# Ledger of designs, part 11: VH-VL binders against Coenzyme F420H(2) oxidase (fprA)

Target 1, 148 residues: Coenzyme F420H(2) oxidase (fprA), of Methanobrevibacter arboriphilus (b1a7s3r263to410)
Amino acid sequence: VTIVYDTMHYSTQKMAHEIAEGIMAEGYDVEMFFLHEDERSEIVKSILDSKAIAIGAPTINDEPYPSIGDLMYYLKGLRFERTGIKRKAVTFGSMGGKGGTPASLGKDLGEYGFDVVDTCEVYYVPDEEENKACFKLGQKLVEEAKKI

## First folded at step 17 (VH-VL)

Design x4 (from w5 with heavy chain M34I)
Fold by ESMFold2, last read:
Structure x4 (fold): chain C 148 residues (1-148), chain A 120 residues (1-120), chain B 106 residues (1-106)
Amino acid sequence: as target 1 above (148 residues)
Amino acid sequence: QVQLVQSGSELKKPGASVKVSCKASGYDFTYYAINWVRQAPGQGLEWMGWINTNTGNPTYAQGFTGRFVFSLDTSVSTAYLQISSLKAEDTAVYYCARSRYTLGRWFDYWGQGTLVTVSS
Amino acid sequence: DIQLTQSPSFLSASVGDRVTITCRASQGISTYLAWYQQKPGKAPKLLIYGASTLQSGVPSRFSGSGSGTEFTLTISSLQPEDFATYYCQQLKSYYTFGGGTKVEIK
């Protein structure tokens, strides 16, 4: 499973790690990426080799972080629906105000050929219950990926 | 409050078996792995391996793949270390410690240790 | 397997002294290192994780630094309760411990 995220206040990073804990608790390996300028090809290769992905970013104003937008545009161009696998996906993120980034990313991923199983959004920093929800989200992603 | 409570000291003869328990409380047992650590008298700490408390799958360090068995009973939030065909060199304090599952995660809580003494 | 070498193995110090313990890894381990304190007859206690992050409830006189292959634990002003054995542990692969550093009263 491939987790890709960007973060501004470390909240989305904390969510990504808790999702990874849930995936690994099910006995599966995780490859994690923090979006950087020069490693997009490695991210895409990992996604192509995976049956499941988790994509997260915080919301700024009404838009996802620019770096995640660049990745999403790139994924659109790859036409994943043509690969013959309906990969499972979850989206996640943190917000300081309006929010909505996980839902927007999920909609876009669905259009790109992914089966978006669930989404998770928290206000600022995840509390104990929200950490457990992120853990369970990772477990759910694995359970859904096993169906393909 | 997070606690790991281990079973009491054991005195055994060579060739016997022992089963050390480690009961967890104060947290969701399957959210953390259980690690086992050995400390022979007057010696340093030696990591023996860990068990995934969600799947039950153990991982053993080199040198601990034979006579050592990790198991668990999730219904009572308890992990077990079983040592068969005990030898004198198995005399040590055995600790359990929890960690998260991902790479680089530290052991934040430890059991009190169980002294296993093997003598004729 | 990744070997950890602690230095010194033993040191003698007075209350109030600054104490520095080093841990050297045989290969790069990024910041995947923890420090533990163990008093006689007690289980180890986590002091520092991620090479430099102080565990909750640990006094601020403890600090850690380093990355890659060289790491240090520093006690800025030694207290009576700090006389113990200190272990480093790498958490990259197979979680080996250093040999320990015993800190005694001078």
Scores: ipSAE 0.566, ipTM 0.823, lowest interface PAE 1.6, mean pLDDT 86
Fold by OpenDDE, fold request of step 23:
Structure x4 (fold): chain C 148 residues (1-148), chain A 120 residues (1-120), chain B 106 residues (1-106)
Amino acid sequence: as target 1 above (148 residues)
Amino acid sequence: QVQLVQSGSELKKPGASVKVSCKASGYDFTYYAINWVRQAPGQGLEWMGWINTNTGNPTYAQGFTGRFVFSLDTSVSTAYLQISSLKAEDTAVYYCARSRYTLGRWFDYWGQGTLVTVSS
Amino acid sequence: DIQLTQSPSFLSASVGDRVTITCRASQGISTYLAWYQQKPGKAPKLLIYGASTLQSGVPSRFSGSGSGTEFTLTISSLQPEDFATYYCQQLKSYYTFGGGTKVEIK
């Protein structure tokens, strides 16, 4: 399972880690990438090798954080619908206002050939319950991935 | 509050078996793995392995395979360490400690330890 | 396997002293390091994680620093309750502990 995220104030990062915890709790391996630090080629390679992915970014100016746009554009060109498998996906993100990034990312991933199974969005810093929700999101992702 | 409470001290003969329990409370048991750590008298800490509290899958550190068995009873949020064919060198305090599953996670809560003494 | 070497193994100090303990990793572990305090007959207590993050409830006189292969635990002003054994732990590849540093009363 591949997790890719960016973050502004570490909230989305926290979410990513909880999702990873959920995935690991199910006994599956996780590769986590931070867009600010990791190369796109490595990220894409991991995604191609994964049956399931989690992509997250915060919302800024009522849009997904710009860096995630770079990745999404990359993924769009890879034509995942032609890979022979329908990968599972979840999206997540933090917001300081209207939000909408998880839904936006989910829509795009769906168009790229992914089966978007769920999303998670938090307002500012995730609380304990929201962290648990992210954990469960990771578990759900694995459960769905097992069906492939 | 988060607590890990272990069973009491054990005195065993060589060749016998012992089963140490670690009961967790104050948190969702499945959200954290349970680690086992051995500390021989006057010695340092040695990680023995851990058990996935969600799947029940154990992972043993090198040197702790065979005679050491991790198990769970999730219904009572309890992890167990069983040591068979006990040897004198197994004399130690055994700790359970919780950690998250992902890389880079630490042991934030520990049991009080269980002394296992193996003596003829 | 990643080995951690602590130095010194034993340290004699007085109340009020600045104490520094070093932990060296056999290979790079980024900031995947934790510090624990253990008193006789008690379980280890988490002090620092992520090499430099102070665990909640731990006095501010404790601090951790370092990355890669060299790490330090510092007690800015040693208190009576700080006489104990301290262990570093790598968190990068499963878990291993340093040999420990016993801080004794001078």
Scores: ipSAE 0.876, ipTM 0.941, lowest interface PAE 0.5, mean pLDDT 96
Fold by OpenDDE, last read:
Structure x4 (fold): chain C 148 residues (1-148), chain A 120 residues (1-120), chain B 106 residues (1-106)
Amino acid sequence: as target 1 above (148 residues)
Amino acid sequence: QVQLVQSGSELKKPGASVKVSCKASGYDFTYYAINWVRQAPGQGLEWMGWINTNTGNPTYAQGFTGRFVFSLDTSVSTAYLQISSLKAEDTAVYYCARSRYTLGRWFDYWGQGTLVTVSS
Amino acid sequence: DIQLTQSPSFLSASVGDRVTITCRASQGISTYLAWYQQKPGKAPKLLIYGASTLQSGVPSRFSGSGSGTEFTLTISSLQPEDFATYYCQQLKSYYTFGGGTKVEIK
């Protein structure tokens, strides 16, 4: 399972880690990538080798955080619908006002050939219940991936 | 309040078996793995392994395979350490401690420890 | 396996002293290091995680630093309750502990 995220104030990062916890709790391995630190080619390679992915970014100015754009564009060009498998995906993100990034990313991933199974969005810093929701999101992703 | 409460001290003969319990409370049991740590008298801490509280899958550190068995009773949020064919060198305090599942996570809460003494 | 070497094994100090304990890893572990305090007959207590983050409730006189292969735990002004054994722990590849450093009264 591959997790890719960007973050502005560490909220989306916290979500990513909690999702990873859920995945690991199910006994599956996780590769986590932070867009500001990791090469796109490595991220894409991991995604190609994964049956399931989680992609997250914060919302800024009512739009997905711009840095996620180049990755999404990269994924678009890879034509995942032609890879022979329908990978499972979840999207997540934090917001300081109007949200929508998870839904936006999910829509795109769906168009790229992924089966978007669920999403998680939090307002500012995730609270305990929201962290649990992210944990469960990770578990759900694994459960869905097992069906492949 | 998060708590890990372990069973009481044990005195056993060589060749016997012992089962130490670690009961968790104050949090969702399956959200954290349970680690076991051994400390022989006057010695340092040794990580024995951990058990996934969600799947029940145990992982044993080198040197703690065979006679050591991790198990769970999730209905009572309890983890168990069983040691069979006890030896004198098994005399130690055994701790349970919780940690998250991902890489780089620490042991934030510990049981009070269980002294197991093996003597003829 | 990743080995951690603590130094010194024993340290004699007085109340008010600045105390420094070192932990060296056999290979790079980034900041995947934690510090624990253990008093006789008690379970270890988490002090520092992520090499330098102070655990909630731990006095500010405790601090951690380092990255890669060398790490340091510092007690800026030793208090009577700080006489104990301290352990470092690597979190990079499962878990291993250092040999411990016993801080004794001088």
Scores: ipSAE 0.875, ipTM 0.941, lowest interface PAE 0.5, mean pLDDT 96
Fold by OpenDDE, fold request of step 23:
Order: structure tokens, then sequence, then C-alpha cells
Structure x4 (fold): chain C 148 residues (1-148), chain A 120 residues (1-120), chain B 106 residues (1-106)
């Protein structure tokens, strides 16, 4: 399972880590990438080798964080619908206003050939309940991936 | 409040078996793995392995395979350490401690420890 | 496997002293390091995680620093209740503990 995220104030990062916890609680390995620090080529390689992915980014100016757009644009060109498998995906992100990044990312991933199974969005810093929701999101992703 | 409560001290003879329990409370049991740590008398801490409280899958550190078995009873939020074919060198305090599943996670809560003494 | 070497193994100090304990890793572990305090007959207590983050409830006189292969635990002003054994722990590849440092009263 591949997790890719970017973050502005570490909220989306916190979410990513909780998702990872959920995935690992199910006994599956996680490759987690911080878009700001990791190379796109490695991220894409991991995604191609994964049956399930989680992509997250914060919302800024009512749009997904720009850096995630770079990745999404690249993924669009890979034509995942032609890879022979329908990968599972979840999206997540934090917001300080209207939000919408998880939904936006989910829509795009769907168009790219992924089966977007769920999403998680939090306002500012995730609380304990929201962290648990992210944990459960990771578990759900694994459960869906098992069907592939 | 988060608590890990272990079973009481054990005195065993060589060749016998012992089963130490670690009961968790105050949190969602499956959200944290349970680690086992051995400390021989006057010695340091030694990580024995951990058990996934959600799947029940154990991972054993090198040197703790074979005679050591981690198990669970999730219905009572309890983890167990069983040691078979006990040896004198197994004399130690055994701790359980919780941690998250991902890398870089620490042991934030510990059981009080269980002394296992193996002597003829 | 990653080995951790603590130094010194023993140190004598007085109340009010500044105490420094070092932990060296056999390979780079970034900031995947925790410090614990253990008193006789008691379980270890988490002091610091992520090399420098103070655990909630731990006095501010405790601090941690370092990254990569060298780490330090500092007690700015030793208190009577601080006489104990301290352990570092690497969190990068499963878990390994240092040999411990016993802080004794001078």
Amino acid sequence: as target 1 above (148 residues)
Amino acid sequence: QVQLVQSGSELKKPGASVKVSCKASGYDFTYYAINWVRQAPGQGLEWMGWINTNTGNPTYAQGFTGRFVFSLDTSVSTAYLQISSLKAEDTAVYYCARSRYTLGRWFDYWGQGTLVTVSS
Amino acid sequence: DIQLTQSPSFLSASVGDRVTITCRASQGISTYLAWYQQKPGKAPKLLIYGASTLQSGVPSRFSGSGSGTEFTLTISSLQPEDFATYYCQQLKSYYTFGGGTKVEIK
C-alpha cells in the first residue's frame, strides 16, 4: 500500500500516519511518501506496484495544495485503467475553510481508473475521533484491496 | 486512564512452562501493538518482539523464537507471553508495553513487570 | 541489527548538577530515538521520543537532542527523584535498547 501526502501545518501528515497505522494494523506494509521530500519517480513506482493507495493534501484557496497537482497530472498520463487491475484508493486532507481536496482527488483518481472507496477530511488539526476515523480508513483500504 | 496490568510473579523449575498475562485498559486495544521486553537481573532491557493486537500475528526478535509464544484474548484485552522448556537463564522480569504499528513509535505505557524465576 | 552504545554506564552526581548521557547508534537512525527512566523494581518510564520531544508530564529539566548516530539526554538540574537508570531506544528497525546509564548519588 502506498500513501502519498503533502502538508502545510502537519494536519494532513497526522492523517497520513493514522491511515498508515490502520493499514499496518491489518498486517500490510506501507510505503509512505511526503511529496515535499520524496522524488516523484519513486512515488509513481510505488503506486504502480501497489494494489491500493492513499493520497492526501490540504486545501488552500479552495483548491488542492499545488504540489499534489503535479503528481496527479503525472498519474493521469499513466493510464491505470490499462494496467489490468483496478486499484483501490482513498483520499484525505485537512482544510481551513471550504475544503474539497479529498473529493477533488477522488474524482481524478476515479477517472484514472482507481476505485475510490472512501475519503476523510478534517478541519484544522484532527482530534482524537478524527484520528480514529483515519485509522479506520486505512483498515477499510486494506479490506478493499484484499478483494483484488 | 491507560493501564497495562500484568500477572504476578512466577517460580518455576527448569523444563516447566509459564504464561504471563498483560491486561490492557483505558484505550482501544487493537489500536496498539503489545511489545514484550525482558530484563534479566541487574541487566538492561531487551526487546523480545511484539504482537499485532488486531490480527494476532506475532513477530519475534532474534533469540526469542521457538520457546516463546505471544498470544491474545481480545475479548478481555489481554496479551500473553508463554515460555516453554524454561531455563535458568530465563529468570528475568518480563514487561509488556504498548506501541503503535508504524516505525518511529515509542513505548508510552508499560506493565508493571512480571518476575519469572527459574530454579531447581 | 542496530546497536546502541550508551556512555557512561555509570555516573555519580549531586543534586543540582547538570547531567549528560550519550547514546550512539551503529548506523543512522534519524530521530527515531526514545529515552526512558527506570527506577529499581519499577517499569521504565518514557521521557523523550523523536530524539527531542518531551513526553507529557515529564519535567522540563529533561531534554534530548541529536540526530543520525549521536544523541544526548540532559538533565539540567538533577533532582533527588532523578537518581535512576536511563535507557535509549532506537525506533527505526524494530526496537533496540542501549545498555543503560545508572545515575547514582555522589
Scores: ipSAE 0.874, ipTM 0.941, lowest interface PAE 0.5, mean pLDDT 96
Fold by ESMFold2, look of step 18:
Structure x4 (fold): chain C 148 residues (1-148), chain A 120 residues (1-120), chain B 106 residues (1-106)
Amino acid sequence: as target 1 above (148 residues)
Amino acid sequence: QVQLVQSGSELKKPGASVKVSCKASGYDFTYYAINWVRQAPGQGLEWMGWINTNTGNPTYAQGFTGRFVFSLDTSVSTAYLQISSLKAEDTAVYYCARSRYTLGRWFDYWGQGTLVTVSS
Amino acid sequence: DIQLTQSPSFLSASVGDRVTITCRASQGISTYLAWYQQKPGKAPKLLIYGASTLQSGVPSRFSGSGSGTEFTLTISSLQPEDFATYYCQQLKSYYTFGGGTKVEIK
């Protein structure tokens, strides 16, 4: 499983780590990528080799995923809808206002050929219950991916 | 408040078995793995392996793949270490410690340790 | 398994001294290293994780540094309660410990 994220105040990073914990609690390996530090070619290679992905970004000034847009454009160009394998996905993120980034990313991924099974969005930073929800989101992603 | 409480010390003869318990409280048991660490008298710390508290699957360090068995009872948030065919060399303090599942998992809370003494 | 070489194995120091303990890994472990303090008859206590991050409640006189294969634990001004054995642990694969460094009063 491949997790890609960006963050402003490490809220989205904390969510990504909790999702990874849920995946590994189910006994599966995770590759994690921080968009600002990792090379896009390695991220895309990991996605191509994965049955399941998690993509997260914060909402900035009530606008979705400006820092992740380059990756999403690249994924659109790969035309996953034509591969014959419908990979599973979840989206996640933090917001400081209206929000909506996880839903927007999910819609885009659906158009690209992914089965988006759930989303998770938190206000500012995740509290303890929201961390548990991210953990469970990771578990759900694995359970759905087993169906492939 | 997070606690790991281990069972009391044991005095055993060679060839016997022992089962050490580690009861967790103050957190959601399946959110963390349980690790086992051995310390022989006057010696350093030796990681024995861990158990995934969500799946029940153990991982054993090299040298601990035979007589050592990790198990769980999740209904009481308890991990167990069983040592069979005890040898004098098994005399040690045995610790349980929790960690997250991902890479770089440090051991933030430890049990108090259980002394197992094997003597004729 | 990844082997950790910890040095020195024994160190005699006075209160107020600056103490440095080193830990060297047989292969690169990024920053996946922790430091523990153990007093006689007690369980180890986490001091530092991620090579350099202090655990909550650990005094600021403790610090950690390093990445890759070489790591240090530093106590800037040794206090009476710091006399103990210190262990490093690599957390990349099969979680081996260093051999320990016993810090005693001179």
Scores: ipSAE 0.567, ipTM 0.824, lowest interface PAE 1.6, mean pLDDT 86

Design x4 (from w5 with heavy chain M34I)
Fold by OpenDDE, look of step 17:
Parts: structure tokens; sequence; C-alpha cells
Structure x4 (fold): chain C 148 residues (1-148), chain A 120 residues (1-120), chain B 106 residues (1-106)
């Protein structure tokens, strides 16, 4: 499973880690990438080798955080619908206003050939219950991935 | 409050078996793995391995395979360490400690330890 | 496997002293290091994680620093209750502990 995220104030990062915990709790391996630090080529390679992915980004100006743009553009060009498998996906992110990033990302991933199974969005810093929800999201992702 | 409570001290003869329990409370048992740590008298801490409390899958550190078995009873939020064919060198305090599943996570809560003495 | 070497193994100090304990890793572990305090007959207690983050409830006289292969635990002013054995732990590849440093009263 590949998790890719960016963050503005570490909230989306916290979510990513909880999702990872859920995935690991199910006994699956996780590769986690932070867009601010990691190379896109490595991220894409990991995604290609994964049956499931989690993409996370905060919302800014009612749009996904810009850093996610280049990755999504990369994924679009790879034509995952032609790979022969329909990878499972979840999207997540924090927001300080209207939100909508997870839904937007999910829509795009769906168009790229992914099966988006669920999303998680939080307002500012995730609380304990929201963290648990992210944990459960990770578990759900694995459960769906097992069907592939 | 988070607590890990272990079973009491054990005195065994060589060749016997012992089963130490570690009961967790104050949190969701499946959200954290349980680690086992050995400490021989006057010696340092040795990580023995951990068990996934969600799947029940154990991972053993090198040197702790074969005679050591991690198990669970999730219905009572309890982890177990069983040592078979006990040897004198197994004499130690055994601790359970919780950690998260991902990389870089520390042991934030520990059991009080269980002394296992193996003597003829 | 990653090995941790603590130094010194034993340290004699007085109340009020500044105490520094070193932990060296056989390979780079970034900031995946924790420090524990253990008193006789008691379980280890977490002091610091992430190399430098103080665990909640731990006195501010404790601090951790370092990254990569060399780490230090510092007690700015040793208190009577601080006489104990301290262990570092790497969190990069499974878990391993340093050999421990016993801080004794001079």
Amino acid sequence: as target 1 above (148 residues)
Amino acid sequence: QVQLVQSGSELKKPGASVKVSCKASGYDFTYYAINWVRQAPGQGLEWMGWINTNTGNPTYAQGFTGRFVFSLDTSVSTAYLQISSLKAEDTAVYYCARSRYTLGRWFDYWGQGTLVTVSS
Amino acid sequence: DIQLTQSPSFLSASVGDRVTITCRASQGISTYLAWYQQKPGKAPKLLIYGASTLQSGVPSRFSGSGSGTEFTLTISSLQPEDFATYYCQQLKSYYTFGGGTKVEIK
C-alpha cells in the first residue's frame, strides 16, 4: 500500500500516519511519501507496485493543495486503467474552510482507473475520534484491496 | 487510564514451561501492538519481538525463536508469552510494552514485569 | 541489525551536576531514537522520543539531542530521584536497546 500526502500545518500528515497505522494493523506493508520531500518517480513506482493507495492533501482556496497537482498530472498520464488491475484508493485531507479536496482527488483518481472506496476529511487538527476514523479508513482500504 | 498488568512471579525447573500474561486496559487493544522485552538479572533490556493485536501475527527477534511463543486472547485484551523447555539462562524479568504499528514508534506504556526464575 | 552503544556504562555524579549520556548507532537512524529511565525493580519509563521530544510529565531538566548516528541525553541538574539506569532505543528497524548507563551517586 502506498500513502502519498502533503500538508500545510501537519494535520494531513497526522491523518496519513493514522491511516498507515490502520494498514499496518491489518498486516500489510506501507510505503509513505511526503510530497514536500520525496521524488515523484519513486512515488509513482510505489503506486504501480501497489494494489491500494491513499492520497492526502489539505485544502487551500477551495482547491487541493497545489503540490498534489504535479503528482495527479503524472498519474493521469500513466493510464492506470490499462494496467489490468483496478487499484483501490482512499483520499483524505484537512481543511480550514469549505473543504472538498478529498472528494476532488477521488473524482480524479476514479477517472484515472482507481476504485475510490472512501474518503476522510477533517476540520483543522484531527481530534481523537477523527484519528480513529483515519485508522479505520486504512483498515477499510486493506479490506478492499484483499478483493483484488 | 492506560495500564498493562502482568501475571505474578514464576519459579520453574529446567525443562518446564511458563506462560506470562499481560492484560491491557484503558485503550482499544487492537490499536497498539504488544512488545515483549527480557531483562536478565543485572543486565540490559532485550527486545524479544512483538505481536499484532489485530491479526494475532507474532514477530520474533533473532534469538527468540522456537521456545518462545506470543499469543492473544482479545476477548480479555490479554497478550501471552509462553516459554517452553526452560533453561537457567531464561531467568529474567519479562516486560510487555505497547507500541504503534508504524516505523518510529516508541514504548509509551509498560507492564510492571514478571520475574521468571529457572532453578533446579 | 542496528546496534546501539551507550557511553559511559557507569557514571558517578552529585546532585546538581550536569549529566550527559551518549548513544551511538551502528548506522544512521535519523531521529528514530527514544530514551528510557529505569529504577531498580521497576519497569522502564519513557523520557524522550524522536530523539528530542520530551514525553509528557517528564521534567524539563531532561533533554535529548542528535540525529543520524550520535545522540545525547542530558540532565541539566541532577536530582536525587534521577539516580537510575538509562537506556536508548532505536526505532528505525524493529527495536534494539543500548547497553544502558547507570547513574550513581558520587
Scores: ipSAE 0.863, ipTM 0.937, lowest interface PAE 0.5, mean pLDDT 96
Fold by ESMFold2, fold request of step 23:
Structure x4 (fold): chain C 148 residues (1-148), chain A 120 residues (1-120), chain B 106 residues (1-106)
Amino acid sequence: as target 1 above (148 residues)
Amino acid sequence: QVQLVQSGSELKKPGASVKVSCKASGYDFTYYAINWVRQAPGQGLEWMGWINTNTGNPTYAQGFTGRFVFSLDTSVSTAYLQISSLKAEDTAVYYCARSRYTLGRWFDYWGQGTLVTVSS
Amino acid sequence: DIQLTQSPSFLSASVGDRVTITCRASQGISTYLAWYQQKPGKAPKLLIYGASTLQSGVPSRFSGSGSGTEFTLTISSLQPEDFATYYCQQLKSYYTFGGGTKVEIK
């Protein structure tokens, strides 16, 4: 499982780590990528080797954070729908306004050939219950990926 | 109020078996792994391994793959360490400690320790 | 197998002293290192994780630094309650502990 995220104020990073905990609690490995530190080619390679991905970004001024858009454009061009594998996906993020980034990313991933299982969005910083929801999101992603 | 409460001290003869319990409270048991740590009298800490409380799968450190068995009863949020064919060298305090599942995660809460004394 | 060499093994100090304890790994462990305090008859207590992050409730006189193979724990002004044994632990592979550093008065 591959987790890719970008973040403002570390909220999305906290969500990504909790999703990773849920995945690893099910006994599966996780590769985590922070878009500002990691090369796109390494991220895409990890995605191609995975049955499941989690993609997260914050919402800024009611728009997705720009760096994730570059990755999404690249994924669109790779035509994942042409593979014999329908990879599972979840999206997640934090918001400071009206939000909607996880849903928007999920719609795009669906068009790119992924089976988007669920989304998770929190206001600003996740609380304890929202952390548990992220953990369970990781577990659900693994549960769905096992069906492939 | 995260707490790990271990069973009481044990005095055993060589060749016997012992089962140490570690009961968790104040958190969702399967969200954290349970680690076991040994400390012989006057000695340092020695990691024995851990158990995935969600899957029940144990991992044993080198040197602990024989007479040592980790197990769970998730219905009572309890982990167990069983030591068979006890030897005098098994005399130690045994600790349980929790950690998250991702690599590099520290042991934030520890049990109080269980002294196992093996004396002929 | 990653060995940790902790030094000194024993340290005598006075209240108010600055104390530095080192932990050297046999190979690179990034920042996957924690520090624990253990008082006689008690379980270890987490002080520092990720090499440098203080655990909640730990006094700010404790600090950690380092990455790769060399790490330090510093107590800026030793207090009476700080006389204890301190352990480092690597968390990269098989979670080995250092040999410990006993800090005593005088």
Scores: ipSAE 0.550, ipTM 0.822, lowest interface PAE 1.7, mean pLDDT 86
Fold by ESMFold2, last read:
Formats: structure tokens, sequence, C-alpha cells
Structure x4 (fold): chain C 148 residues (1-148), chain A 120 residues (1-120), chain B 106 residues (1-106)
């Protein structure tokens, strides 16, 4: 499973780590990428090798974080519906205001050929219950990916 | 308040078996792995392996793949270490410790230890 | 697997001294290293994780540094309660411990 994220105040990074914990609790390995620090070609390679992905970004000025837009454009061009595998996906993110980035990313991924099984959004920094929700989101992603 | 409480000390003869318990409280048991660590008298710490408390799958360190069995009962948030065919060399304090599942998992909470003494 | 060599095995020091304990890994482990303190008859206590991050509640006189294969634990001003045995642990693969360093009063 491949997790790609970007973050503003470490909230999305905390969510990504909890999702990874849930995935690994199910006995599966995780490859994690921080979009600003990692090369796009390595991220895309990992996604192509995976049956499941998690994509996260915070909302900035009521808009998705720009770095995610570049990745989403690239994924659109790969036409995943032609691979014969409907890869599973989840989206996640943190917000300080309006929010909605996880749902928007999920809609786009669905159009790109992914089966988006759930989303998760938190206000500012995840609390204990929101950390548990992220853990369970990781477990759900694995559960759905096993159906492929 | 996170706590790991282990069963009391044991005095056993060679050839017997022992089962050490480690009861967790103050957190969601399946969100953390349980590690087992051995410390023989006057010796350092030796990692024995861990058990995935969500799947029940154990991983054993080299040298611990035979007489040592990790198990759990999630209904009572308890992990177990069973040692069969006890030898004098098994005399040690056995610790349980929790960690997260991801890479670089440090052991933030430890049980108090269980002394197992094997003598004739 | 990954061997940790801890040095020195024994250290005698006075209250107020600066002490340094080293831990060397047989292969690169990034920053996946923790330090523990153990007093006689008690379970180990986590001091430092990620090579350099202090665990909550640990006095600031403790510090850790290093990455790759070489790591250090430093106590800037040794206190009476710091006389204990210290262990490093690598957390990359099959979580081995160093041999320990016993710190005693001169």
Amino acid sequence: as target 1 above (148 residues)
Amino acid sequence: QVQLVQSGSELKKPGASVKVSCKASGYDFTYYAINWVRQAPGQGLEWMGWINTNTGNPTYAQGFTGRFVFSLDTSVSTAYLQISSLKAEDTAVYYCARSRYTLGRWFDYWGQGTLVTVSS
Amino acid sequence: DIQLTQSPSFLSASVGDRVTITCRASQGISTYLAWYQQKPGKAPKLLIYGASTLQSGVPSRFSGSGSGTEFTLTISSLQPEDFATYYCQQLKSYYTFGGGTKVEIK
C-alpha cells in the first residue's frame, strides 16, 4: 500500500502515520511519501505497483494544497481503468476552515479509475478519536484491497 | 493510564512449562504490538520477538523459534508467553512491552517483569 | 542481523560529570534507535527515541545524537538518580539491543 501526503501544520502527516499503523496492523507493508520531499517518479512507480493507495492533503484558502494537483494531473493521464485492476483508494486531510479536500480528491480519483472506498477529514489536529478513525481507515483500505 | 501488568514469579523444574501473562489496560489493545524481552541474571536485554495483537501473528527473533510461543486473548487484552521443556538457561526476567506497528517502533511502556527460575 | 556495539560497558563517574555513551550499528539504521535506562529490579524506561527525541518527562540533561551507524547518549550533568544501566536498541529490523553501559558512582 502507498500513502502520499502533503501537510501544513503536521496534521495530515499525523493522519498518514495513523493510516499506516492500521494498514500494518493488518499485516501489510506501507510505502509512505511526503510530496514536497519525494520525487514524483518514485511516487507514481509505487502507486503502479500497489493495489491500494491513500492520498492526503490539507486545505489552503479553501483550495487543495497545490503540490497534490501536479500528482493528480499525472494520475489522470495514466488511465488506470485500462489496467484491468480497479485499485482501491482512500483520501484524507486536515482543515482549518471550509474543508472538503478529501471528498474532492476522492471524486477525481474515481474518475481516474480508482475505487474510492472512504474519506477522512479532521479539524486542525486529530484528537484521540480521530486518530482511531484514521487507523480504522487504513484497516478498511486493506479489507477492500483484498477483494481484488 | 497505560499499564502492562504481568503475572507473578515462577519456580519450575527442568522439563516443565510456564505461561507468563501480560495484561494491558488504558489503551485499545489491538492498536499496539506486544514485544517480549528476556534478561538473564546479570545479563543485558534480549529481544525475543513480537506478536501482532490485531492478527495474532507472532514473529520470533533468531534463537526463539522453538520452545517459545506467543499468543493472546484479545477479549481480556492479554498477551501470553509460553515456554515449554524448560531448561536452567531459561532462568531470567521476562518483560512485555508495547510498540506501534510502523517502522522504528520504540517500546514506550513495559510490564514490571516476571522472574522465571528453573532449578532442580 | 544488525549488531549493536555499545561502549563503554562500564563507567565510573562523579555527580556533575558530563558522560557520553556510544552505540555503533553493524549497518545503517537511519535514525531508528532508542535509548533506555534500567535500574536494578525495575523494567527499562524509554529515554530517547528516533536517535535524538526526548521522551515526555525525561530530564533535559539527557540528549541523543547520531544517524546511520554511530549514535551517542549524553548526560550533561550527572545526578544521583542517573546511576543505572543504559541500553541502546535498533528498531530497523529484529530489534536488537546493545550490550549495556553500567554507570556507577566513583
Scores: ipSAE 0.554, ipTM 0.830, lowest interface PAE 1.7, mean pLDDT 87
Fold by ESMFold2, fold request of step 23:
Structure x4 (fold): chain C 148 residues (1-148), chain A 120 residues (1-120), chain B 106 residues (1-106)
Amino acid sequence: as target 1 above (148 residues)
Amino acid sequence: QVQLVQSGSELKKPGASVKVSCKASGYDFTYYAINWVRQAPGQGLEWMGWINTNTGNPTYAQGFTGRFVFSLDTSVSTAYLQISSLKAEDTAVYYCARSRYTLGRWFDYWGQGTLVTVSS
Amino acid sequence: DIQLTQSPSFLSASVGDRVTITCRASQGISTYLAWYQQKPGKAPKLLIYGASTLQSGVPSRFSGSGSGTEFTLTISSLQPEDFATYYCQQLKSYYTFGGGTKVEIK
């Protein structure tokens, strides 16, 4: 499973790590990418080699970070609906206001050929219950990916 | 409060078996792996392996793939270390410690240790 | 397995001294290293994780640095309660420990 995230105040990073914990608790490997530090080509290769992905970003001024938009545009061009594998996906993120980045990313991924099975959005920094929800989101992603 | 409470010290003869328990409380047991660490008298720490508390699958360090068995009872949030065919060299303090599942899994909480003494 | 070599194995220092303990890995482990303190008769206690991140509740006189194959634990001003044995642990694969460094107060 491939997790890609961008973050502003480490809140989305905490969510990404907790999702990874849930995936690994099910006995499956995870490859994590921080969009500001990792090359897009490595991220795309990992996604192509995976049955499941998790994509996350915080919301800034009610819009996703530009770097996530760059990745999403690139994924659109790859036409995943034509790969013969219907990959599972989740989206996640933190918000300081209206939010909506996970839902927007999920809609886009669905158009690109992914089966978006759930989203997770938290206000500011995830609390204990929100951390548990992220853990369970990782478990759910694995559970859905096994159906492929 | 997170706690790992281990069973009491054991005095055994060579050839016997022992089962050390590690009872967790104060957190959701399956969110963390349980690691086992050995420390022989006057010696350093030695990682023995871990058990995935969600799947029940153990991983053993090299040198611990024989007489050492990790197991669980998730209904009572307890991990077990069983050592069979005890040898004098198995005399040590055995610790349990929890970690997350992902890479870089530091051990933030430890049991108090269980002294197993093997002598005739 | 990834081997960790700690040095020195034994250290005697005065209260107030700056103490440095090194840990060398047999292959690169990025920043996947933790430091533990163990007092006699007690379980180890986590001090540093991720090579340099201080665990909550650990005094700020403790610090960690390094990446790749060489790592350092520093105590900026040794206190009487710092008498203990210190262990590094690599967390990349099969989570081996260093041999330990026993720190005594003169």
Scores: ipSAE 0.545, ipTM 0.824, lowest interface PAE 1.8, mean pLDDT 87

